# VHH binders against c4kar8: the designs that were tried, part 246

Target 1, 263 residues: c4kar8
Amino acid sequence: MAELSTPSPASPAPLDGGRGDELEKFTLRGARQILQLLQDLITHRGLITAHTGGGHSFMTAVLKVDEERGRVVLDPSPDPQANRRALAAPRLTCVTQLDGIRIQFPLVGLGEGQDKGRPALFAPLPAEMLRLQRREFYRLQVPLAHELSCLLKAEDLARKPVEVSARVIDIGAGGVAVVVPTGAAEFVIGGTLPACRLALPDGEPIELDLEVRNLNRQTQRNGTEQLRVGLRFAALPRAADTRIQRYIFKTERALNAKARGGL
Key: E = the ipSAE of ESMFold2; O = the ipSAE of OpenDDE; V2 = 0.75 times the mean of E and O plus 0.25 times the DockQ between their complexes.

## First folded at step 14 (VHH)

Design o79 (framework vhh_7n9e_1; at its last look DockQ between E and O 0.54; V2 from the best seeds 0.00; counts 0 for: pae E 2.2 > 2)
Fold by OpenDDE, look of step 15:
Structure o79 (fold): chain B 263 residues (1-263), chain A 125 residues (1-125)
Amino acid sequence: as target 1 above (263 residues)
Amino acid sequence: DVQLVESGGGLVQAGGSLRLSCAASGFTFSSYAMYWGRQAPGKGREWVSGITSSGGSTAYASSVKGRFTISRDNAKNTLYLQMNNLKPEDTALYYCAREWPSDYLEYLAEYFQHWGQGTQVTVSS
């Protein structure tokens, strides 16, 4: 019975630059591939985080691909300020997921107008799209019904220790993304949050250390601003890793069953 | 418009010290975490350090931990980096930043809209 050595979780990627060469193999540049992927995003109603720079983003979606005009149509933000930032930005960096695979693509030359009498944003088709087909980049979108949460130990603006209950948006083998109320706590990229507690539906919370990897001020569709925090598992016990993997697997199966009309 | 102006770089011998400053304007400095990055010749941009808006928490790259200290004066809209026990491998253009890109965002777009021009640090053997 060959003990399948579960590959040690890949060491967290350093905050260092220079990873561009490794991403080339995941970059799509073919016009047909790009069009297909955009169409897939439309079909699946994929929500897109559009980054405008300065740590700001808004939620959008691809509404239409206009092949004749060579442009993509996006849903504008309900926040006029977010739209202004988008239009002023030299590039819009779009981030989304399809079937747990992270997708990123740039849009340049953003303009505003109307599509069928509704306000819309327009951009030329992206020249490239990144599709990260690696296990380390896989993130499960957590169903709202699961109410997955992470208790973060952080500091407030007065430098006092605070505990913040954050909703988990997505989870993977390497970490979680959470949403916290604006002003609830302070974070810094590269910072460590010790002795946090991840609450899974199947038992007691998991105590773990978290590293802040991403900070994004996000305008929601309802016009409210939230802070999205990307967190890496800094030290994950083996037992905790197993539980997280089990949760992901079970949830994926359930979601797939539902998608196939089984529930 | 957001402006960041770095200063304090120069030539120093190995084992020496420098203190970098970054003057910020055009935004509410006290409302943002701030960062130092660096770029060595022929290398990509490297994260060096970060500090929360209040200055209560700090973070450091492993390569500089124990040698560098980030601090800020919100009343002066200024970010600092005290660099001690400098090494030749610390030679780089040092940048002040209001934001740091998420993983791989910099690959697709110039996420860093608010970086200074940088200050050159050269450490001789």
Scores: ipSAE 0.742, ipTM 0.922, lowest interface PAE 0.5, mean pLDDT 87
Fold by ESMFold2-Fast, scan of step 14:
Structure o79 (fold): chain B 263 residues (1-263), chain A 125 residues (1-125)
Amino acid sequence: as target 1 above (263 residues)
Amino acid sequence: DVQLVESGGGLVQAGGSLRLSCAASGFTFSSYAMYWGRQAPGKGREWVSGITSSGGSTAYASSVKGRFTISRDNAKNTLYLQMNNLKPEDTALYYCAREWPSDYLEYLAEYFQHWGQGTQVTVSS
């Protein structure tokens, strides 16, 4: 019967099952483990994408963990519409990274108020958190100074071919996430973008086919909205795979050396 | 406020055809990519097809490519799925969506709040 199921193109793990039972081994449910992980996110000043449903999200951060009241305190958006969507949502799905490892957790019962005289969002501590320590889920946050870009071949709103230079915000073995200027092009989950060009710092751009895996309209911390597009590498040539892995490895080592050497 | 209402399902014999419709309201339909998904009894949710906001580009699951055609009429706020050469394996509840969850978000029921109630398709052999 397993032969009858086809994985969604949005799924990151098509051949390993990718169901809720597979996620149990990555799920933290211990109160002290949850508190420690939330504190680690504060210490590392981790940015959190909070999904409010409907393809909308906003950028936030954990400002404080209030153990006595059993609450987490979040940075509200400067966009009132983003805050209204968050407060109206039955739950927020929070996604972030720590040392390249994907962290995901739900927040239910979001409220608003003040923390030390400033607007804040409050939620009960999550009962569970996912910590996905798999190589295929690892993403390097691309340093802004690297000016990594991918030239996408797509269609504009008038159905005309367009080339869009998109900033690469993260990269892993299986793909990239890019920021696309608002209104520059149309995307659809499962669509293929042929002959795109990924510009790495050392060498010629890599030509590759990309599959659209996720789309998110994200409200930034300055209140502006960006379209974030997740793209999977299709049929990646071995030489290109080697160059991407080398870039990831070198950048990780440089970031780790800076974090330790700067002290 | 967002409403998606599917129709056009029914009982059909293998090799037959059905045309599904999805009437959208409560949002600017022409500004969103739209999707068809399905769920068979005892199976997980499966992505079937997607279409860009203008209708210029489409995408299909390998299992339906060449048999199904997605289309939209932005003036009528309506999404369509033309299903040809139907197979018993196509039996499922079909629903339209304004979004498709990526990665592990698919395990969260709340992420599907902008989905319709669905229309049942049953294909007999």
Scores: ipSAE 0.607, ipTM 0.858, lowest interface PAE 1.2, mean pLDDT 83
Fold by ESMFold2, look of step 15:
Structure o79 (fold): chain B 263 residues (1-263), chain A 125 residues (1-125)
Amino acid sequence: as target 1 above (263 residues)
Amino acid sequence: DVQLVESGGGLVQAGGSLRLSCAASGFTFSSYAMYWGRQAPGKGREWVSGITSSGGSTAYASSVKGRFTISRDNAKNTLYLQMNNLKPEDTALYYCAREWPSDYLEYLAEYFQHWGQGTQVTVSS
């Protein structure tokens, strides 16, 4: 299979820049660059996952940048508890993707208030932003119209076997992220889910062994809390890998064709 | 005010056993998967073990598999780590956590707080 790509996801590293690690070349520190990137996120209406710690996150967006006051304005969650967690957190780790590039930045000093009479969250501009242009960090955001699902074989709260149909929200060479209703099943980072089934448009579902790598109670834009589960493909058969990569490639081409528009 | 308080560490001879405890308060303990991690002198943090909220499933780092057993008592809001056949390489500060850093997350500050001060395990020859 001539189209195989590396399956080695990178480990996360601190954004403080004090280690001089491999992430430094992807770190933006110039005020002009940071403002332009934030404006690009606003223009593209990028959805941002804001991680508040303790295994919780919520969906938000940058609504505007106040350059004169040196702050960003964020969309609050409809769930007051998500907003309280965000305000109590010593920092928010914001993660998004712009034009296929993973973007990450910390926000500290988050406050609440109003913007033009509507509730809003405010924070000072970040001192740095990470723009990771490496293939191993890429995750295709699955279009809702595709309705991709992964049938997970797990256990419920009573330790009974259950099959949970989880919606796939992103997919990359090394794994998928899915959402399930809170309480539908139990997961632990490091745990293995054997014989799960990933449904792709091009044939029968793929049987996969999956390893749990991420767990976050994620508050959606509508305020509903779901469990976001990041899953790594274990020893992935070559045929399954090919089908997954072809799905990603075809979907990327379709999305890129739409973005180019027509003259 | 989430609190996690580790205990049960100490000095032990190689080949010996210790049982660590983690008392949890300030949140609904039974609703969260829980983890043990450790940090040896001069080394980075290492994931050791995890357990689902009900206790139905567990996971272990390869370096401790077969020697360590994670468990929980949800009625007592307590997490445990039974460590058998201890080796000098197991010498570390051990801590429990309600979350673990992930490939999608770049917020190590919460993890480095480890929700408590940890409990020291020292294994001598």
Scores: ipSAE 0.468, ipTM 0.805, lowest interface PAE 2.2, mean pLDDT 82
ESMFold2 (binder alone), look of step 15: mean pLDDT 81; pTM 0.826

Design o8 (framework vhh_7n9e_1)
Fold by ESMFold2-Fast, scan of step 14:
Structure o8 (fold): chain B 263 residues (1-263), chain A 126 residues (1-126)
Amino acid sequence: as target 1 above (263 residues)
Amino acid sequence: DVQLVESGGGLVQAGGSLRLSCAASGFTFSSYAMYWGRQAPGKGREWVSGITWSGGSTAYASSVKGRFTISRDNAKNTLYLQMNNLKPEDTALYYCAREWPSSYYDEYLAEYFQHWGQGTQVTVSS
């Protein structure tokens, strides 16, 4: 069917992965550009999700860039298992955002040691960084004060309905990412969750059909493991789309105003 | 260390059947959703099927729905894919995974994620 093969900026991507040749236009390979972007992440105190493979990740940050030795210094996890997974991984895929723009880069050859007497992780400077300036990949990090939640409708082992209240950590035009306590419910990529309820400030919950697109067990900076679930809006009524976009733009404006004025 | 070892591929005639197996080790198998993916010659990675921790819920790509059945045996740490009514277009390297990097937001991450095994080749003759 043509409808399954015709890409659209607003349409959900199929689950079959592309090769990403088109992403070259968003890839930074210049040493100065890479150094500047890493320094911007330090300046803005950007949190980085480092994927170690196997559905595992941990939260880190760039502590400094050692230009003379050509390496980055990363904040280790307080969870020793997360650090062991990272050190054993052939590569880390680091994902973050700066001004709402997704930034991704690989780190290869991770080692451990000390920086000025404190434990640290070290890696050679990445040879490339992806700075993805696509509107459909723009995600608003949801302020904790907003207490955004999504009530997920799932099934237990006996196919009995179970409801899980999940905290929304980011939101975009095509979906949300939520945090679920490990073991609260079962999820599978490609699975559908009908009639979920997204609670936004200012109004009744929005009833949505959601599709699971991503699952990740993330070790937080406090050492606690959380299941992060990426959810696509399967069908979004115009009124719901308007409310979600309004929330995103309003919150973005408020965050930008705070950053500019320091109010 | 996570290890996933696929087996059960081979040559089969159109309309035939194969059962693939994936032996898992190095993690608590019963705590993870599991997936089958495939890559045809000259094509990108394609998601085929997924199954929850307990096996209570499954998902399938439209191209295989009704023909393929995913299942798991948590006591044996083994994932299965029963493939019926095979078609020439099902010819691909099949691999199992503990994660799948195909999300609305993370579509581009598919280039950086890796399957954990070398896969098992399925070739369907017309």
Scores: ipSAE 0.351, ipTM 0.739, lowest interface PAE 2.4, mean pLDDT 81

Design o80 (framework vhh_7n9e_1)
Fold by ESMFold2-Fast, scan of step 14:
Structure o80 (fold): chain B 263 residues (1-263), chain A 125 residues (1-125)
Amino acid sequence: as target 1 above (263 residues)
Amino acid sequence: DVQLVESGGGLVQAGGSLRLSCAASGFTFSSYAMYWGRQAPGKGREWVSGITSSGGSTAYASSVKGRFTISRDNAKNTLYLQMNNLKPEDTALYYCAREWPSSYDEFLEYYFQHWGQGTQVTVSS
């Protein structure tokens, strides 16, 4: 507990007040609704990013919902340190996506054990799940086949200018999330990256200024760590905004068609 | 056993200056970006400033840009905030952090890490 608990004088608590009120219309609290949504995540093989705090997360998935014991069973990380951080955390914040809609839920009381003789993590069923059906929060998961990249202008650990080609993992109306190789560059929340270049499949790269909004060290399912950087678009020209929206729309339609044709 | 110990706060008149310090221990300080935040009485938490692990780049909230300077000494495991031309609106509990809450686009605002007790800054008019 003490050794791996949050080093704050008090454990971190969820935010309250007006944010709770704003999000209430998107919050599922019915036990049957929660069970159904978790089953939908299993059916669609939804990957979950579990945030353990301290800028750390790991990729997991719901393996099963154990209704009889009132708990969810999660895939542990192959990185033992990620699992230790998760077990020591007072709370996991789980973030995933279903049909472009952001799903977020807390897990409290994480434990470890076995499922069918294999290591597993488990937690009581969440009392609430957030299902954000708002366009500004929509993030398209970029298909790996598209090889979408953003050329970032940043500094390395020796304060030398570097250009980093970062893989774009999701994209929305307001920005992108990218993954950066460990040690390639350093970032700070609130910092501006000028004259970056976003490469979309059709046409010339889009030159844009990006603001760093989020930094997270994410342990992949293969156990390796990568830095996930959330980047906000600063003042996109209308033409660039139109191209990004067209890419998102076209890709959504193609993914929807593929999901139906996957039979 | 991460510890952050803020110091240097106090009472100062408008237009005055203060220098805050944050002594870090229990982690490799030089490997982390560091942040200053503040919370005024009856207000929410406000991000003030950030600095990269090497100190090569900094960022500031619009409300303090041009008046405050963040810096670090990795050999001493210490973060600083030089505050000039202080205003009554700067009155708050100031604290340092090695992580900052996520923005709305990630919805990590449910989780905040504040490692130290903070240091009180009071600016009289």
Scores: ipSAE 0.466, ipTM 0.793, lowest interface PAE 1.9, mean pLDDT 82

Design o81 (framework vhh_7n9e_1)
Fold by ESMFold2-Fast, scan of step 14:
Structure o81 (fold): chain B 263 residues (1-263), chain A 125 residues (1-125)
Amino acid sequence: as target 1 above (263 residues)
Amino acid sequence: DVQLVESGGGLVQAGGSLRLSCAASGFTFSSYAMYWGRQAPGKGREWVSGITSSGGSTAYASSVKGRFTISRDNAKNTLYLQMNNLKPEDTALYYCARLSPEEYYDYLSEYFQHWGQGTQVTVSS
């Protein structure tokens, strides 16, 4: 019996010995370092997007690290079908961020059981975790109240031009992540979307070219599905770069002030 | 069952050309974007090229842009990669992969799902 696909057990895969040194600098392989990072995710209540086979994903979190048994305890999806897909998958690719630092790790051998009488998912501790601190990987989570949008110029399945207003969910120096309705447009990794318009709170929309870097279909905790599209700024005028950096800084300061003084 | 069968690789001298084919079965080929990836000995997987389901848009890695051309024939359920002006650095096992707009891909991990064994391309100097 052939599997649909045999994925590499490593994530990320090293480029080669010399080049791999760059990624190895950001890859945690020590058991103590891995345990500490997982504990940091628990402490900060980090939400994790767990990618399962077939283009599906769900939101989870690390609830507990069981050092004695060498495993993590994960929050199951409220969608039973997402849990079934996860349990059937040979591996999960888990992606999250902590204070703008990208964290990525594989989980293999997922099981189902109970923790304190409640349903839970279990997996062995990952052998490696990627932690990227580069400026281009820093992402500000956009507050829902800001209603940031990007008007994408794309094509539908029939090659007809279509304009899609996408909600911006995160933004950084190198690009944005947006969400679009499933089926609204066709995207290809590495493809360019010309003359898109990014709406920031102050001033006119910024016209820019975007490159598709990643695509992910995600089931949210309320059971809705969305397509998340990661987009890189192909070229950015100085004035646009300044406006984006000011928005990021101002919003981060406001969020920090709210956390300190409010609920 | 999903199957992808790559062919057309071989040994060629620098400056030569090869045309790779990928025969797809077990899914509606015309509904999926398709990709070519490669893996050289001792290196990670590298994305090479992509094409939308309709063939209307294509994308290429900077290392192959202007030398390689991706195309598809939806009536024949076949994906192609025309490789011109080959370099020793193009030596790799070449895979075709199916990715939908909804499938996860992370350029940092250079991950491809593939259902075939790949086809070996060796470029001598």
Scores: ipSAE 0.127, ipTM 0.626, lowest interface PAE 5.4, mean pLDDT 79

Design o82 (framework vhh_7n9e_1)
Fold by ESMFold2-Fast, scan of step 14:
Structure o82 (fold): chain B 263 residues (1-263), chain A 125 residues (1-125)
Amino acid sequence: as target 1 above (263 residues)
Amino acid sequence: DVQLVESGGGLVQAGGSLRLSCAASGFTFSSYAMYWGRQAPGKGREWVSGITSSGGSTAYASSVKGRFTISRDNAKNTLYLQMNNLKPEDTALYYCARVTPSEYYEYLESGFDYWGQGTQVTVSS
């Protein structure tokens, strides 16, 4: 029961980190592969969520790779407290996405200084990077223009029922990630939010039961904080699953057509 | 290394009460959200209750809300479940589990990175 390597036969295998064997096939350890992936993140202007532990994170980006000094240069947060948490952390877990593929890597030994006269954070190049290339791990970053929302049924700080309209930032086959204003509602990992409503373009909202999978207090680029909530679809009806997959497919196809110059 | 040990189960009559404990070791208990789950004979695993790392927020399955109370003592590295007004349908093996934030897989089941062997609760009618 306690061993992740030997789960119950009836239970789906957990997908947590620390399962080296299961994640090894998705792990890049070659220096050239790591440098190329970091450069791709720079080229595509990939925003990175850097987790500092304790449910805290801040939004950053790789500004450059300093091959001579063997380090990455990161954009600091305008919130000094977020930077202090990052510098005090024994490890940052950096999470980003490239072409729908989740990318994750650790940074250890974070320092601060200046790059070309501007404040910067520095860390040694990571020894490994995780790149999850499986269909079931695919996440569509929701275009801002789509204004996708999910009406959450939750409890406020006084434990009274409240409905919160949360912006959907990404969506996949298994769930959505949403952002809510800090203090708008209380969430508990493992808790169920019944009868929530997911608003997709072109149709009525889809009524869903959602399970809270993660909570993260993200410091945004402008220094303000927002709560990011990861939500799993509980018992998704076939019609709802079909509509969600259709949205993902059509949106991805439209983005691919635009990227290939099919304006 | 990481170990979770449940205790406090037993046989009780319908309408009775039991208090379950979960002793945690091998990690910084105060940094993790925790929860209780149960599995009845012939049924799948069911989430029962969760609590944040500070103890400031709790959540309950609808089947137990108002009857069960989850709590924790971070100084003692112990998680508790106070079960009142027990019903025969509450008969199950009860587990505590550590919840690791799923920074890798936001939509997928990455909770329960560690759970205990369980403590049996039997409620007679």
Scores: ipSAE 0.012, ipTM 0.350, lowest interface PAE 8.2, mean pLDDT 80

Design o83 (framework vhh_7n9e_1)
Fold by ESMFold2-Fast, scan of step 14:
Structure o83 (fold): chain B 263 residues (1-263), chain A 125 residues (1-125)
Amino acid sequence: as target 1 above (263 residues)
Amino acid sequence: DVQLVESGGGLVQAGGSLRLSCAASGFTFSSYAMYWGRQAPGKGREWVSGITSSGGSTAYASSVKGRFTISRDNAKNTLYLQMNNLKPEDTALYYCAKLDSEEYYEYLTSGMDVWGQGTQVTVSS
C-alpha cells in the first residue's frame, strides 16, 4: 500500500481501448481451445453467472456442448422472468471461474427449447472466450459454512447512515463481493465506504476502506431480489493483506481436500 | 426503450461554469444509480461522477472533486451536473449513463454503457 508503485512501460492507455487491447493475450479464439474450455466447465460443474443487461443476472451452467450443431446448451433459470430477459437480450455475458482463473464469454442468439425432454437454453458456440490468469482477478468462492460477513457503512433509502451486515460471497487479493437485500442500503459505483469491518473465521474483524466497483441485481429462487456489490480494498494495511491471503490459501486447500475426498 | 437526452453544454472560458441536464425515460429512473462520463477527442471514456438512486450519496473522479456537483430530481426523471471552475482539460463530450453491465470485468473492457448522444463542453484558455 505505502510501497513503491509498479512502474509502467508506457503512459496509461485510454480507459476503454487500452484495457481491451491488454486482454487480447488472454483471449481464446481457436475452436478446439473453446470446446475444451467449455468441456472443462462441464466436467468441474462450473457455476456461471449470466448477465442479461440492465444490471440483471441469473445462475446457469453448461449442460453440454453440441459440436454437430455448433451450439452450447445451458441450464435455464427457475425464474421465468430471468429467462425472458435472457432471450430478449442482444448478448449474454457469461462469467465463471475455473481453478481460480476468471473465465468470461459472450453468447449471442440465445434460444429456448428442450433437451432430452427438459427445458433448456441454446446458443451458438462463442467465437471467443477470455481466460484471465492474473492474480488480481482471482476470486475464492466463500463457503456458506464460514458465514463470512462484512459490516458496511452506507445510507438507507431515507438518506440516513446505516450499518449493513453483508454476506461475503467471494474474496480475492483486491476485494470482496457481498450480497445485501434490495432496499437495505444504497450504493453508487465509485463511492467509498469507510471503516467497514471484514469478519474472518479467526481473529478480530479487519477494519478497511472499500470502494464500490460494481452492482448487480439477482433474483433468488423464492422471488426475492438481492443486490450483489463488488468492493475494492482501498486502504489495506499489510497485516490485513496477509490475513486475507492466508484465509484464501487455507480455504482453497480445504476445498481441494474435500473435492478429492472420494479418492 | 431506454432514452437519455443530455443538454446544457457549450463554449465557456476557463474559470467559468455550466450546468448539464439529462432527461431520462423508458425505465424506472428512481430505482437506478446514475452516472456522468466524458470523452475527449482521441481519448477513451472517463468516469466523472455518480449518484445513488435516492440522491443520498455521490462519488467523483479526483480530477473534478470539489468543482463538480451531481444531483437528481426523481420527480422529473432528470440528472444534473453543475460544473464550476472549468479548466481546458474538461473539454469533452459529456454523457449520462445507466450502467447495463455492472461486473468488475466490464470496467476493464467498456468502462461505461451510454444511451445518450451527449452534450459538448468546450473550455477555452
Scores: ipSAE 0.216, ipTM 0.659, lowest interface PAE 4.1, mean pLDDT 79

Design o84 (framework vhh_7n9e_1)
Fold by ESMFold2-Fast, scan of step 14:
Structure o84 (fold): chain B 263 residues (1-263), chain A 125 residues (1-125)
Amino acid sequence: as target 1 above (263 residues)
Amino acid sequence: DVQLVESGGGLVQAGGSLRLSCAASGFTFSSYAMYWGRQAPGKGREWVSGITSSGGSTAYASSVKGRFTISRDNAKNTLYLQMNNLKPEDTALYYCARGWSPEDYYEYLSGFDYWGQGTQVTVSS
């Protein structure tokens, strides 16, 4: 019997518009489950967006899990400023996906050093990981060869209507993530972009309204910087939904066939 | 030195109205999207509303849509939030926040990079 309560483990940062309470049931706290999930990220070479606070992030990957020392080894950014921000941050919020499953976890106590004679970042194993194993959160990573684009209708800094061709980097039943050139347009979280055009490989562009859900400036692993915009389908006609689902299914089948054929 | 100073909070009865102001200094206000957020006691910060640098587009959380109006006066470097039909659950510390500017891509973040100290809104039932 104790008169004082033990502090709860830190909860993952709510990057999905305040669904914190709902996400508790998807939080993994078992050491074995956490280790297995981190190992799966290594095996599948999953790219991780590490948020350093204040909206900055960089692309990284888990290179190794050191069970003996209870730590993960991360690939540092080629941008020294991104690494300095990460080391100064009280915590990193790491976001990735594996086979369409969204995975999110905090890292605290980041340090720097060497792994196999190369610069590396180190952090204690996370005490918890979020795994959203639900179909509504599934996102297909769009192959670069498809050159999938979405023509966004937005405003530039001078209040002029502007059309921005944005590269689609992932797509799901509920929306797309796109990258736009820095300075091309203004976005506001929660704002609606009307009559945008999603270009799929087969047929005419799909005209649809998109809601801005997330904005993130990313330093890529090659050191380049880009604006990532998360966009939700505000209203999706049945014909458009069918075309998007068919594209996702056909692309998954082609990627699975290519992976098996490459062996 | 970036500063955001909120004012206009207070105690109001349910169904009443308040107008919040945020005075901005230390940056080119007309170049940034601006936002209002709030934090109720014992809860995390939540997004309330946003407005583009030009004022041409606005956005609202579903809980306040139709009741709150965000606006800005770029000549006065001031952001506003008109709050109508206030409910007890609107009780919170209200903050203004600066959004990331595409023009400052070498120095600034996406989302919210500066927050003010806040102004307290208490709605009695």
Scores: ipSAE 0.088, ipTM 0.551, lowest interface PAE 5.3, mean pLDDT 79

